VHH binders against Hexosaminidase D (HEXD). Designs and how they scored, part 24

Target 1, 346 residues: Hexosaminidase D (HEXD), of Bos taurus (Bovine) (a6qnr0)
Amino acid sequence: MRLVHLDLKGAPPKVCYLSEIFPLFRALGANGILIEYEDMFPYEGHLRLLRAKHAYSPSEIKEILHLATLNELEVIPLVQTFGHMEFVLKHEALAHLREVARFPNTLNPHKEESLALVTAMIDQVMELHPGARWFHVGCDEVYYLGEGETSRQWLQQEPNSKAKLCLSHMEAVASHMRARYPTTTPLMWDDMLRDIPEDQLSGSRVPQLVEPVLWDYGADLDLHGKALLVEKYRKSGFSWLWAASAFKGATGVNQSLTPIEHHLRNHLQWLQVAGSVPADTLRGIILTGWQRYDHFSVLCELLPVGIPSLAVCLQALLHGDFAENVKARVENFLGISSLEEMSFRR
Key: E = the ipSAE of ESMFold2; O = the ipSAE of OpenDDE; V2 = 0.75 times the mean of E and O plus 0.25 times the DockQ between their complexes.

## First folded at step 8 (VHH; framework vhh_8fcz_2)

Design e_33T (from y_10E with A33T; at its last look DockQ between E and O 0.01; V2 from the best seeds 0.00; counts 0 for: pae E 16.7 > 2, placed apart)
Fold by ESMFold2, look of step 8:
Structure e_33T (fold): chain B 346 residues (1-346), chain A 122 residues (1-122)
Amino acid sequence: as target 1 above (346 residues)
Amino acid sequence: QVQLVESGGGLVQPGGSLRLSCAASGFTFDDYTMNWVRQPPGKGLEWVSGISYSGGSTTYADSVEGRFTIIRDNDKKMVYLQMTSLKTEDTAVYYCARVTYSWGDEYEFDYEGQGTQVTVSS
């Protein structure tokens, strides 16, 4: 599977633009999209306060999903359920659910209301995504976990640990998904799992419930370290893993590479990782396109600016390298799409 | 051109039943939470009931919970209010309303129709 990540945070594309680029994604070799909604989902009822003023309507979501189907792009929705919950926890009515009272980024995993809240969020998104095979529940960068008052008290009791706290919440969310939507498999970002020993992972229920997404956006990956991490996850009981690269954003300071060169190198490195692990280990790769890193950050480059990089990265994945003939093919694809867009505006 | 047309009001005895209808046109009905609000004689507007855009979530004012049922039919672009065990206090002009979006994240209503009169009297 090769999925394009559509990060909707702060700058949702118009539906008509998506109608033009979904065919391009498919032609370039994508067969799915990961849609990260944040507050651009049309939450209703008691969750309406989560909805941004410029969020998509339910009809617009249905049209986007229809367009994806027409272009043979499988859709995986992403809803944060642990960290990166500023768009939820910034609201005074929900501030009591923060892990640390002064920081709105992390959900307090000890409160029954916390699980009820994220469960309700998942259920509303699933109402518009019936039959989804995968659902990404986030769980990345859970800042300040263990530092809240309830967590500090709980951690004083042997055998409690931050890892156990993290796994317990992940299990609760994933168990909801498995019970209510038995044909849907939860995905989770792997960063909070990376340092958990194999024995603790295998001793939890998480490996039987989720498929982790191993992300690294660097131009130079620790190939040996990635292979060992993959082995640890497999021995822990995870049946399938995913890789995640970046075609947009997440470059950091790297004066020796242009952004496209950085992203191309990142993808070539992930190809090397994929070649060093057993077959039937990686379900797919998600090409991430970060638009905003968190709710309060400034925007990264918008999606249209990233299309040339996406084309380079997808074609490199398909052909195993990026020689001059592959580069020429990418330039031709982009020219065709641009000319078609101009002709349809008359 | 948004239009909301309420109907089904009338005169009933206390303890009776009545079903209000609202026909919607001129907007994408499936995108909006729909509500019933009422205006008793000489008083301001009072929220009665709401139903989410999918129909999966309903809410009621305490004064009507257990007696009124809100229903929507997205295929027909209709909202209904099934009222039972009516009381004289339920006498009002009833309007159907869309949720408007205002500053912040709180619900706001708008209503466009003429309403339908419900009178509960011996």
Scores: ipSAE 0.000, ipTM 0.297, lowest interface PAE 16.7, mean pLDDT 85
Fold by OpenDDE, look of step 8:
Structure e_33T (fold): chain B 346 residues (1-346), chain A 122 residues (1-122)
Amino acid sequence: as target 1 above (346 residues)
Amino acid sequence: QVQLVESGGGLVQPGGSLRLSCAASGFTFDDYTMNWVRQPPGKGLEWVSGISYSGGSTTYADSVEGRFTIIRDNDKKMVYLQMTSLKTEDTAVYYCARVTYSWGDEYEFDYEGQGTQVTVSS
């Protein structure tokens, strides 16, 4: 599986634009989309406050999903449930759910209301995504975890640990999903899991509940390191893993142009990782296209600007390399004479 | 030049056992996951088993799980497939392969060997 990540933060594409690019995604070799909604989802009821003024309507969501279906793109919704909670926790009414009062990034995992909040978010999103086989619950970059007052007190008690705290919340979120949506598998970014010992991972229920997404956007991956990480996760009990690369939004908080070569190398490196781990381990790869690093940050390069990079990356994955013939194909797809003109180097 | 030479195949009765061997050369053996794939008569190539570069992790197709064991010796640049409780449906040409692409059910293999014939018949 090759999924294109649509980050709707800050600069959501119009539905009409999506209708134009979805066929291109498919033609380039994608067979899925990861949609990170943030405040662009039309939350209702008590969650209405989470909506941007220009959030998609339910009908627009349905239309997007329909377009995806028409282009044979499987849709995986993404809702942050632990870190990157700024669009949620910035609201005064929900500020009490912050791990640390001054930081809206991280949800307080000790509060029942916190779990209720994110599960309600998940439920509303799932309502508009019937039959979703996967659901990404985020859980990346959970900054300041353990630094809140309650956490500090809790961590002073044996055998409590930050890892345990992290896994507990993850487990709670995932368990909710598994119970309510038994045919939907939760995905999670893996960064918070990387340093957790194997025994603690295997001792938790998280490996049986979720499929982790191993993300790394570097141009020179530690192949053996990645292989070892894959082994660790497998030994910990994870049945399937995902990879996540980047085609845009990963080379600077305010990047205006996409360094295509960087992203190409990233994807080629992931291909090598795939070749170095047992078959039937990686379910797929998510080509991330971040629009901004967080809710309050400036915009990265816009999606249209990133399309050439996406084309290069998808075709490289599809063909296993980026030889001249692949380059020519990409140029043809994009209707350009030279791909080199579309890239810059720092 | 990449070389993969398979051996150990033969004719066995159902329930029997075989041990396949693959000798690898021409590449950095311990940098690659090694795999066994097989091609049944009249069918396409199918993945059977994989082992990580270090040997620390193994995977198996559902059809062979519990019956087959993949192991490797990086010092000798060998990969093995111990097959037990063989079934008629295990009849195939078996190949040793490097993986160049492995996303879910999508596989691309790099193999240069002629394979070894395994025939399970009563």
Scores: ipSAE 0.028, ipTM 0.495, lowest interface PAE 3.4, mean pLDDT 93
ESMFold2 (binder alone), look of step 8: mean pLDDT 80; pTM 0.799

Design j_4K10E (from y_10E with T100K; at its last look DockQ between E and O 0.07; V2 from the best seeds 0.00; counts 0 for: placed apart)
Fold by OpenDDE, look of step 8:
Structure j_4K10E (fold): chain B 346 residues (1-346), chain A 122 residues (1-122)
Amino acid sequence: as target 1 above (346 residues)
Amino acid sequence: QVQLVESGGGLVQPGGSLRLSCAASGFTFDDYAMNWVRQPPGKGLEWVSGISYSGGSTTYADSVEGRFTIIRDNDKKMVYLQMTSLKTEDTAVYYCARVKYSWGDEYEFDYEGQGTQVTVSS
């Protein structure tokens, strides 16, 4: 599977624009979309405060999903449930759920209300995504975890650890999903798992509940290191893994142009990783297209600006290389004479 | 030039065992995961087993899990498939294959050998 990540933070595309680019995604080789909603989802009831003023309507969501279906793009919704909770925790009414009072990034994992909040979010999103085979629950970059007052006290007691705390919340979120939506598999970013020992991972329920997404956007991947990480996760009990690359929004907080060569290299290296691990290990790759680094940050390059990079990356993945014939195909898809003119180098 | 040469096939009775070998040359062997695939009579190619570049991780098709073991020797540039408790449905031409990449059920093999015939019959 090749999924294009749509980050709706800060600059959500209009539905009409999506209708134009979805066919292109499919033509380029994508067969799925990861949609990160944040405040663009039309939350209701007590969660209405999470909505941006210009959030999609339920009808617009349905239309987006319909368009995806028409273009044979499987949709995976993403809701942050641990880190990157700014759009939630910035609200005064929910500030008490912060791990650290001064930072809206991280949810307090000790509070029952915290779990109730994120599970309610998941439930509302799932209501508009019936039949979703996967659901991404985020859990990346959980900054300051363990630094809150309650966490500090809790960590003083043996055998408690930050890893245990992290896994506990992940498990709770995933367990909710598995119980309520047995045909939907939760996905999680893997960064918080990377340094957790194998025995601790395997000792938790997380490997049986989720599929981790190994993300790295660098242009010089440690290929063997990645392969070893894959092995670690497999040995820990994870049945399926995902990879995540980047086609935009990964080379600077305020980047205006996309360094295509960087992203191409990233994808080619992920192909090499995929060629170095056993078959039946990696389920697919998510081509991430971040719009901003967090809820409060400035915008990265816009989606239209990133389309050439996406084309290059998707075609490279599809063909397994970026030879001249692949380059020519991309140029044809984009209607340009030379891809080199579209490349940005720092 | 990349070469993969399979051997070790033969005729065995159900419940029997065979050990297949694959000799690799012409590329950096320890950079690639290696796989065994098979083609039963009248059927398409079926993935059987894979092993990581280091040999530290292995995967198996459900149909062979617990019965087959894939091993590699990077020093000798060899891949092996130990087959036990063979069944009639295991009858196929077995190929050693290098994959360009694999995503779920999507496999692209860039090189494979000539294959070795395995026949399981009473």
Scores: ipSAE 0.568, ipTM 0.805, lowest interface PAE 0.6, mean pLDDT 95
Fold by ESMFold2, look of step 9:
Structure j_4K10E (fold): chain B 346 residues (1-346), chain A 122 residues (1-122)
Amino acid sequence: as target 1 above (346 residues)
Amino acid sequence: QVQLVESGGGLVQPGGSLRLSCAASGFTFDDYAMNWVRQPPGKGLEWVSGISYSGGSTTYADSVEGRFTIIRDNDKKMVYLQMTSLKTEDTAVYYCARVKYSWGDEYEFDYEGQGTQVTVSS
């Protein structure tokens, strides 16, 4: 699978725009989308406070899913359940669920109410995504985990560690999904797993419950290091893995490459990683298009600005390189006479 | 010039064993995963097994798991497929292949050899 990540944080596209762009995604080689809602989902009931003013309505989400089906794009929803919870934990009514009272980014994994909250969020999203084969539960960049009062006391007990705490919450969320939605496989970002020893990963239930998404957005990857990480996850019991690249955002502030050059190299590097692991290892690659890095950050470039980069990256993945024939295909899709001239001179 | 040369095929009875070999040249062998694919009579190619660049990770199609073992020797630039408990449905031309990309069920192999015939019948 080749999925385009639609980051809705702070700037949800109008549905009519998606009706125009989904056919282009499919024509360029995508066969799925990863939709990251944050507060743009129409939460209701006791979760209504999570809903942004401009959130999609339920009928708009159903229309988006219909458009995806018409264009043969499988949809994977993403709901954060651990880190990146500012849109939830900023609210006074839920601030008691913070890992560290001062910082609203991370959910306190010790409270039963924390698990109840995120499982209720998952259940509402799943109500509008019946039949989803995958559901991404986030779990990336869980800042300050272990530094809250309850965590500090819990960690004083000899067998306890931050890794155990992390795996326990991941297991709890994934177990809910498996029990309630047995045909849906949870996905998780892999960054919090990377440094956990193989024997501790294999000793947990997480490998039997989830498929990790290995992300790295750099123009230069540690190719052997990524391949060894893949081998470590497989030995730990994970059956399928995913890669994640970036077509938009995540390039840094001072770089020697244009954004398109940066993103193209990122994708070509991931192709090399993919060529070093056997078939039936990587389920797919997610081309991420970050709109906002966290709830309180300024917006990155909007989706339309990233379309030339997306086209370059998807075609490179589809053809396995970016030679003159692939460059010509991208120029044709975009209706321009020279991608190199546009990329370097605009 | 990338070259992959398979050998070791033949006629065997059901339940028998066979070891296929693949000699690789013309590329940095140690940087690539290697895979075995097969083409049964009158059917398309199907993936059988793969091994990572280092040999540290192996994968198998459900139909061969537990019966086939993929092995590589990076010093000799060789890939092997040890087949045991062979069944008549294993009859096929077997190719070793280098991956251009593999995403789920979507495989694109950029190089494959001429193949070696395996026939399982009484």
Scores: ipSAE 0.559, ipTM 0.839, lowest interface PAE 1.9, mean pLDDT 89
ESMFold2, look of step 8: ipSAE 0.524; ipTM 0.828
ESMFold2 (binder alone), look of step 8: mean pLDDT 81; pTM 0.825
ESMFold2 (binder alone), look of step 9: mean pLDDT 80; pTM 0.807
OpenDDE, look of step 9: ipSAE 0.393; ipTM 0.758

Design k_33S (from y_4K with A33S; at its last look DockQ between E and O 0.68; V2 from the best seeds 0.00; counts 0 for: pae E 3.7 > 2)
Fold by OpenDDE, look of step 8:
Structure k_33S (fold): chain B 346 residues (1-346), chain A 122 residues (1-122)
Amino acid sequence: as target 1 above (346 residues)
Amino acid sequence: QVQLVESGGGLVQPGGSLRLSCAASGFTFDDYSMNWVRQPPGKGLEWVSGISYSGGSTTYADSVEGRFTIIRDNDKKMVYLQMTSLKTEDTAVYYCARVKYSWGDRYEFDYEGQGTQVTVSS
């Protein structure tokens, strides 16, 4: 699986533009799309307040999914359910669900209403994504976890720990999905799991419920370290794992041009990681294309600007290297004479 | 240049044991998962076993699970396949193979050795 991440934060593409680029995605070697909706999803009822003024309509969502199908791109929706909750928790009506009152990033895992909120979000998204085989529930960069008043008190009691708290919420969200949507597998970003000991991971139900996505966007990956992490997760009980690279939006909060060389290196190194672990371990790779670092941040380079990088990265993954013939293919796909003319050197 | 050289094959009776060896050179050995594959007479290539770069994780085909053991020595740049309880259907040319990358159930081997013949016959 090679999935292109569409981050809809701040600068969502028009449906007409998606109709133009989806064929290109497929031609370049993608076979899926990860769509991070945030406030661009047409939430309804009591969740309507989460919508941006220019959110997609249900009809537009259906059209996007149709276009994806026409281009043989499997769609995985992403809804944040723990960290990166700013577009939700910024609202006064929901501020009481913050882990720490002053920070809208992190959901309070102790409140039943918190779980009810994120599960309702998941349910509404699933309603427009019938038959989804995977659903990404986020859970990355859960800042301030354990620092809230309730968490502080709770952590004073044995055998409670921050890891336990984190896993408990993850388990609750995943369990909801598994129960309601038994044919849909939840995905989670892995960063909050990285430092949790193997015995604690294996002692939880999370490894049986989710497939973790190992993300790293650097151009100098610790290959052995990554392989060891993969091994740790496997030993902890995770059956399948994912990788996540980046083709844009990972080299500066306000970056305007995409450093193609950096991202190419990142992808080639992930190929090396994939070569160092046994088969049947990594299900696929998500090529992340972040539009902004968070809900309140400025924009990174726009999607059109990142297309050359995406082409390079997808073709590298497809062919297993970036030899001259692959480079020539990319140049042909993009209709350019020289890739070097488009490269931003960092 | 990348080289993989298999050895240890031979003729053995059913129920017998053999130990195959693969000597690797020309690349950073401990960056790659290594595999054994085999080609039975008149059949296509089939995967037998794999081992992670560190040796910390191993996998086996159902047909050899519990009978074969894959081991590697990164210091010596060697991969081994200990075969026990050999069956006539295990007769094949066995190859050591380096995995370039793996996604899901897809194997991409970029290098294989010359192979070593294993014959199980009464």
Scores: ipSAE 0.428, ipTM 0.767, lowest interface PAE 0.8, mean pLDDT 94
Fold by ESMFold2, look of step 8:
Structure k_33S (fold): chain B 346 residues (1-346), chain A 122 residues (1-122)
Amino acid sequence: as target 1 above (346 residues)
Amino acid sequence: QVQLVESGGGLVQPGGSLRLSCAASGFTFDDYSMNWVRQPPGKGLEWVSGISYSGGSTTYADSVEGRFTIIRDNDKKMVYLQMTSLKTEDTAVYYCARVKYSWGDRYEFDYEGQGTQVTVSS
């Protein structure tokens, strides 16, 4: 699988634009879409406060999914359930569910209402995604976990740890998914799992419930370190893993590479990681296209600006390199005379 | 120049055993996972087994799980496939390969050798 991450945070594309670019994604080598809704999903009922003013309607979501199907792009929805919950926890009515009262980032994992909330969010999204094979529940960058009042008290009790706290919430969310939607496999970002020892990870139930998505957007990856991390996850009981790269955003400031050069190197590095692990290990790669890093950030680059980079990255993955003949293919797909011209930023 | 040289094939009766070898040269062997793929008579290539660059992780196709073992020796630049309980359906040319990419059930491999024939027949 090669999935394009469609980040809806802060700037949802018009449906007519998606009708134009989904065929391009398929032609370039994508066979799936990861849709990160945030507040652009048409939540209703007691969740209506989560819904942005400009959120898609249910009819628009159904049209987007139909367009994806017409272009043979499998859809994976993404709903945050742990960290990156600002769009939820910013609301006064839900602020009591914060891990740390001052910060709206992270859901308090101790409250029964917390699980009920994210469960309800998942259920509403799944109603529009019947038959989804995977559902991404986020769980990345769970900032300040363990620093809330309840967590501090809980952590003083032996043998409690931050890792146990993290795994407990992940298990609760994933167990809901598996029980209610038995043909749907939860995905989770891997960053909160990376430092958990193999014996503790294998001793939990998380590896039997989820497939982790290993993400790193750098131009230089620790290739053997990534391969060893893959080996640790496999030994811990995870059956399938995913990689995640970036075609857009996540480049940092003051680097020596243009954004396209940065992203191309990131993908070539992930190809080398894939070449260091056995076949039957990686389910796919998600090419992330960050529109907004968190709820309160300004927009970085919009999706149309990232299309040339996406074309470069997809074609590099498809062909296993980015030689001159592959570069020429990208130029022809985009109808441009030179990729060098499109690498410049002002 | 990448070179992969397979050996150890032959004619064997059902239930028998064979050990295939692959000698690698012309690339940094320790940086790559290694795989065995096979081509049954009149069929396309199918993946058999893989081993990580360090040897710390192994994978097997369902059809060979429990019967085949993949092993590597990074000092000798060798990969092996220990085959036991061989069946007539295991008859194929076996190739040693580097992965070009492998995402899900879709695999693409770089293989350069002539392969080694394994024939399982009464």
Scores: ipSAE 0.360, ipTM 0.746, lowest interface PAE 3.7, mean pLDDT 88
ESMFold2 (binder alone), look of step 8: mean pLDDT 82; pTM 0.823

Design k_53W (from y_4K with Y53W; at its last look DockQ between E and O 0.70; V2 from the best seeds 0.00; counts 0 for: pae E 2.8 > 2)
Fold by ESMFold2, look of step 8:
Structure k_53W (fold): chain B 346 residues (1-346), chain A 122 residues (1-122)
Amino acid sequence: as target 1 above (346 residues)
Amino acid sequence: QVQLVESGGGLVQPGGSLRLSCAASGFTFDDYAMNWVRQPPGKGLEWVSGISWSGGSTTYADSVEGRFTIIRDNDKKMVYLQMTSLKTEDTAVYYCARVKYSWGDRYEFDYEGQGTQVTVSS
């Protein structure tokens, strides 16, 4: 699979724009969309405080999903359940659920109400996504985990550890998904798992419950390091893994490459990683298009600005390289005369 | 110049064992996963097994799991397929292959050898 990540944080595209670009995504080689809602989902009832003023309506969500179906794009919803919870935990009524009272980043994993909250969020999103084969529950960049008052006390007791704390919350969320939606497989970003030893991963239930998404957006990947990480996850019991690249955002501060050159190289590097691991190891790749890194950050470039980069990256993945005939094909799809000229304008 | 040379095939009885070998040259062997694929009589190619660049991870088709073992020796640039409990449906020409990329059930072969015949019959 090749999924385009649609990051709605801060600036959701109009539905009419999506009706124009979903056919383009499919024509360029995508067969799925990862939709990251944050506060753009029309939460209802006791969760109504989570939705932004400009969030999509339920009817707009249904139209977007209909457009995806018409264009043969499978949809995977993404809802954060651990880190990146600022849009939830900024609210005074929910601030008691913070891992660290001063910081709204991370959900306190010790409170029964914490699991109930994210479970309710998942259930509302799944109501509009019935039959989803995968559901991404986030769990990336869980800042300050273990530093809250309850966590510090809990960690004083043998055999408790930060890794055990992380895995126990991941297991709780994934177990809800598996029990409630048995045909839906949870996905998780892999960064909180990378440094957990194989014996701790295999000793938990997480490998039987989730498929991890290995993300790295750099222009130069540690190719054999990624392959070794894949081997560790497989030995730990994970059956399928995913890769994640970036077509937009995430280029770093100081580099010698233009944004498009950076992203193309990122994708060519992931192709090399894929060639170093056995067949039937990687389920697919998610081309991420970050619009906002967290709830309080400034916006990155908006989706339309990233379309030339997405086209280059998708075609490179589809053809296994980026040759001149592929470059000419992308230029024709977009109605432009030179991709290199567009790269340098950014 | 990439070369893959398979050997070790032959005629064997059902329930028997064989070890296939593949000698690789002309590329940086340690950078690539290696795979065995087979072509049964009158059928297309089907994937059998794969092994990561280092040998640290292996995968198997459902039809062979538990019976076949893939092994590599990066010092000698060799890949092996240890086959046990052979069945008549394992009859095929077996190829060693370097896969360009693999996403889900999709893979594309980069270079395959001439193959080695395995025949399983009474």
Scores: ipSAE 0.342, ipTM 0.732, lowest interface PAE 2.8, mean pLDDT 87
Fold by OpenDDE, look of step 8:
Structure k_53W (fold): chain B 346 residues (1-346), chain A 122 residues (1-122)
Amino acid sequence: as target 1 above (346 residues)
Amino acid sequence: QVQLVESGGGLVQPGGSLRLSCAASGFTFDDYAMNWVRQPPGKGLEWVSGISWSGGSTTYADSVEGRFTIIRDNDKKMVYLQMTSLKTEDTAVYYCARVKYSWGDRYEFDYEGQGTQVTVSS
C-alpha cells in the first residue's frame, strides 16, 4: 500500500481541489489516503468546541470519501490521542487534562476523562468513516510524559515506569477501538516505542492491538538500524508494520519550496529497508505531507507546491527505483519538460 | 555487477540431504534479504525460503517447513539452504534470489542466479 498523507492543519484543501488531485494520486500509484483532521473534523455535541470555524461539514466529509472511493483510494482517518493535542488542550474547558499544565501538547494519561475524551473523538470520526479497515490514533512526540505532578508521584512507586505509563494509555485507546470496531485496526506512530525494551513491549498488549508506523524523513537513513528496529517490533509481537516517509513538510518549519532530491533519497532508502526484511512484514508506506509541525506553527510548503515531490516519490516506490525512464514518466505526468528546473536544491 | 552463483545441487535418494550454496558479489550483501526459489519440472517458479539481511529472521514455504534451513554468512557473502528429508517433489532447479523490496504480500526479486539442479529420485 502507498498512502498519501493529507495534513489538514492550517491550510486544508477545498473539496473541489481534492476532486482534482485524487485522480492524479491514483495515476501516480497511490492506493490510499491518510487524513489527519485535527480541528477540521466536524465534531458535534460536547466536542463541538474542537472545531475550527471553517471545519469540513459532514456532507463535505462524505463527498471527500466518495471521491476517494471513485479513485480507488482507501481512506484512513487520523486522530491524535496522546501527543500533539494542542487543538484540544488549548481550550480552557479541557486544560485540566494536560499532563503538564503549562503545555497543551500532552494528554494526562491518569485521568479517566482523558481516555473518555479521545475515545469520544474516535467514535465521532468513525461514525463518518464506516467500514474503515484502519484508523490512525497518532501517539507521536508525546512530550513531557511523566513530568506532570500525578505522573511524578506515580513513577516513584515500583514497578512503575514511563514506558509502562505510555503503553498503558496506548493499550487503553487501542482496546477501545478493538472492542467497538472489531474490523478496524488501529495504527500508531512508533517513536514512543523505539526505546522501550522488547520484553516490555511483548509483555504489554499493544503488539496484539496495533500496527506501528515506523517514520523517518531523513535523506540518510540508518538502513541496518531500521531493519533491526523492524526485527525488534516483530519479535515483540507486532504482526504487521508500516513505514512512513515524507514528500513535503519535513525539511523546515517554514519551508516554502520542496527539496525533491531529499525526499527522493528518503523514499529510495525506505525501499532498501523494505528489501532487507522478510516478506509479509511491512504492510505499506505512508508518504507524509505535513502542513504544520504543530497546531501553533507556521505553514510549511503548500500541497500544490509538494505535488512534484509526491509524483517523484510515488513513482519511485511504484517502480522500485528512479531511473531515467521513471523520471521521464514523472515529467510526463506533471506536463513539464524538465524535473530539474522545478527542483529545490538545498 | 550483481552476481549470484548457486552450487551444491545433485542427485539424491528420497530421505537424503543436500546443502545448496549461493555466492553473492557486486553489491552490499548485508543490505538485502535473500531467498531461495525453485522451479519444478513443468511448473512455475515457487518461493522456498527467505532470510533477513542479518539472518535473524527466516521464513519457509509450508512444503519445506521443518525440513529446510536457510542461513547466511555476511562475512563471506554466502547464503545456504540445508535440505533434509528430501522428497521426489523437491526435484527442481533452485535459484538464489535477491529481494528488491517487499510490501505486504508483494515482493520483487531483482536478481537471480543461474540455478542449480536438485534431483530426488530412488
Scores: ipSAE 0.472, ipTM 0.788, lowest interface PAE 0.8, mean pLDDT 94
ESMFold2 (binder alone), look of step 8: mean pLDDT 80; pTM 0.819

